# Ledger of designs, part 6: VH-VL binders against q6yue5

Target 1, 194 residues: q6yue5
Amino acid sequence: AKEEKPVVVLPPAAAPGEAPSADAAAFVRSCCDTALQADRDGSSFCYYHLLPYAAFFEGNQVKVAEVAATILSTNLWVYVDQLRKVQGGAGKGDPNLNACVDDFSVAAGENITREALQSLGRLAAAGNGKRSKEDLENAQKWIKGVEKPYNGGIGKASGCEIGYLFTYSDDLPAQKTLGYTFDTASSLINHIKL
Key: E = the ipSAE of ESMFold2; O = the ipSAE of OpenDDE; V2 = 0.75 times the mean of E and O plus 0.25 times the DockQ between their complexes.

## First folded at step 8 (VH-VL; framework fv_mosunetuzumab)

Design t12 (at its last look DockQ between E and O 0.12; V2 from the best seeds 0.00; counts 0 for: pae O 7.7 > 2, placed apart)
Fold by ESMFold2, look of step 8:
Structure t12 (fold): chain C 194 residues (1-194), chain A 120 residues (1-120), chain B 112 residues (1-112)
Amino acid sequence: as target 1 above (194 residues)
Amino acid sequence: EVQLVQSGAEVKKPGASVKVSCKASGYTFTSYYIHWVRQAPGQGLEWIGWINPSGGSTKYNEKFKGRATLTADTSTSTAYLELSSLRSEDTAVYYCARHRYGWYFYFDLWGQGTLVTVSS
Amino acid sequence: DIVMTQSPDSLAVSLGERATINCKSSQSVLYSSNNKNYLAWYQQKPGQPPKLLIYWASTRESGVPDRFSGSGSGTDFTLTISSLQAEDVAVYYCQQYYSTPTFGQGTKVEIK
């Protein structure tokens, strides 16, 4: 069938070998350090993975969160695709993998993802002090939904135990960065000022 | 402080069981897996298994053939390793460890270790 | 399982001199998408638990002195102590976390 793209595409990245302006790079560093203050390696991941988009941000912290959220949604979509391929191959008949496919498919759901990214777009367009609390809550709700399958659900809400997916590590390369892409997006969204 | 504090040393006879505790403090216990690793005298590190305190799911190194049981008590933020049918080669220091984040199973937090001596 | 092999098994180094420990993995631990090597180094002093020194092959854990550095990529990694001090007498372990965690056999560093 047809390939599906994420709801919101990433802005153009810097050309290979092109450095961002010092001010743009410093802004990315500042946003990452502020959002991930207690986590130096998480902040480094945030910086180096968002740096290619530095020219897009123009001093707007919500644009940083919006790009981070788009990267997370793309990573989730890729991960669901990988899980489905394993489900049809090496993981055929594995009930935990079946549960993980189901739970991550819900977390990557097109409607909740689209609504969250559209809310972030509205937050980015509005000025500080003019941002909708409802739009921020929509983005935060989406982040909570993504968190559920990632940890097997706080309070046992998810049937997926991600620790068992180590069996398929060679076939699930996207999972190696999923935690950091989640933490980056979550932290940046939670630091948006209304 | 963020820490893991383990129960004290034990001396056991072959065939007995031992239960080692690992109490977490300074962080959200249910958000991170607890791993167990042992080290026989003069030897390297051997991974035993992990427990997800959120829901109690476990995975074990096959070497332990159902002898190891990992549990967690979320009300006391304490993880447990129970090792049954002890043999003299089970003499080791047993460590609990927490991985730092998500799927990145490197261990930035270790308990002080619990010496289990199995002798007749 | 990814086998981690360290060399040498033991190393005697004079105070103030450089110590170099090698670690080789049976498979690459580099994930090309994020360009990260899933490799950690630990120090274990006598009678103590292991202590994390380095992760992502080259990132120093907070509070670890600058004389410790990690390098390498793919399957070949090095831990360097640029100027050995008395408190650095320990066994050093590499560990991969690309898949199910596995440890090297250890390298004992002693004062010559």
Scores: ipSAE 0.221, ipTM 0.649, lowest interface PAE 4.3, mean pLDDT 86
Fold by OpenDDE, look of step 8:
Structure t12 (fold): chain C 194 residues (1-194), chain A 120 residues (1-120), chain B 112 residues (1-112)
Amino acid sequence: as target 1 above (194 residues)
Amino acid sequence: EVQLVQSGAEVKKPGASVKVSCKASGYTFTSYYIHWVRQAPGQGLEWIGWINPSGGSTKYNEKFKGRATLTADTSTSTAYLELSSLRSEDTAVYYCARHRYGWYFYFDLWGQGTLVTVSS
Amino acid sequence: DIVMTQSPDSLAVSLGERATINCKSSQSVLYSSNNKNYLAWYQQKPGQPPKLLIYWASTRESGVPDRFSGSGSGTDFTLTISSLQAEDVAVYYCQQYYSTPTFGQGTKVEIK
């Protein structure tokens, strides 16, 4: 079972004019409130972005995390693309920015991301009480990898800091979206129990 | 009750190191970043850095890089700030504070503060 | 780093009267993509840590009395206490989190 490589895709969003059931919506809200705790803005973002998929979750919290992670994956690529544009333009030749782009590129790597999403898929499929520790660790490792570009070691500068990036562009729309999405996915993944 | 409780006051000599603790309770420790901010007597607030207890990633104010070390122990829900090569200018109340979401570094919970006095 | 400058440094106001504190940032803390101001206000009483009052320039933190309000955008912000109470005696700080967090120098509010 661990050797299986299931295809992980986002479920279809609700069709225009369709609304999730009250129970499905309540489940999403519960998951978001639990994961984001008293952070109202974070919880609201979580709820808003995951609500279209409410019918898919069927009371499975791991599926919520899976979808959140999938969205994060997409947003990572969008953000890396925007960073590369800065790298090719106003930030050309900046080693700190180059390092930032490299780190985010690694984090957004297709293979690493696919493995993490597959792990989440397996966790979701396993149900309560049958979840693999290895799969959970893989998902958590991936999230840590996404955060790596923000890891400033002692004596090291990072070009990934918001203030630093703003020296080249004050308009990075994917950045804020990534922030919310990352926090959502991270919170949900970190709340997965074996 | 949701709170951050810090260790007691410290008196150090110049050149020494100090380690301040910040114990979290009443919430999930790994769900919030811990920031450190200091305030010299009668002065304003200065940001030192943050740590994500989930994984231990850190970020520092350039001013403190090389001297400040942030760590976290998830088993005890405790964050630590170690500051080395202490100077008289480091005399301040040091606060831990939490931040939850994204790059929105506003702080909704603070420790009571730890006075660190550096004197010869 | 973005420099935050408050005015006045100190303010004496009679009980029940309006207190107004200004904060100016050296550069805009308004993010064009989401149209939000990355600005917070804190209250600090003697011997206590700062307490969050306002974030996003105008959103009150839970439990904060309605007499506290934040306004402004871009580089100019204002904290208003509509009717000063005795318990409002404190130092107030603005803080930007658009980039590396920085604080204003503080404004001491006292009763006249």
Scores: ipSAE 0.015, ipTM 0.595, lowest interface PAE 7.7, mean pLDDT 87
ESMFold2 (binder alone), look of step 8: mean pLDDT 93; pTM 0.940

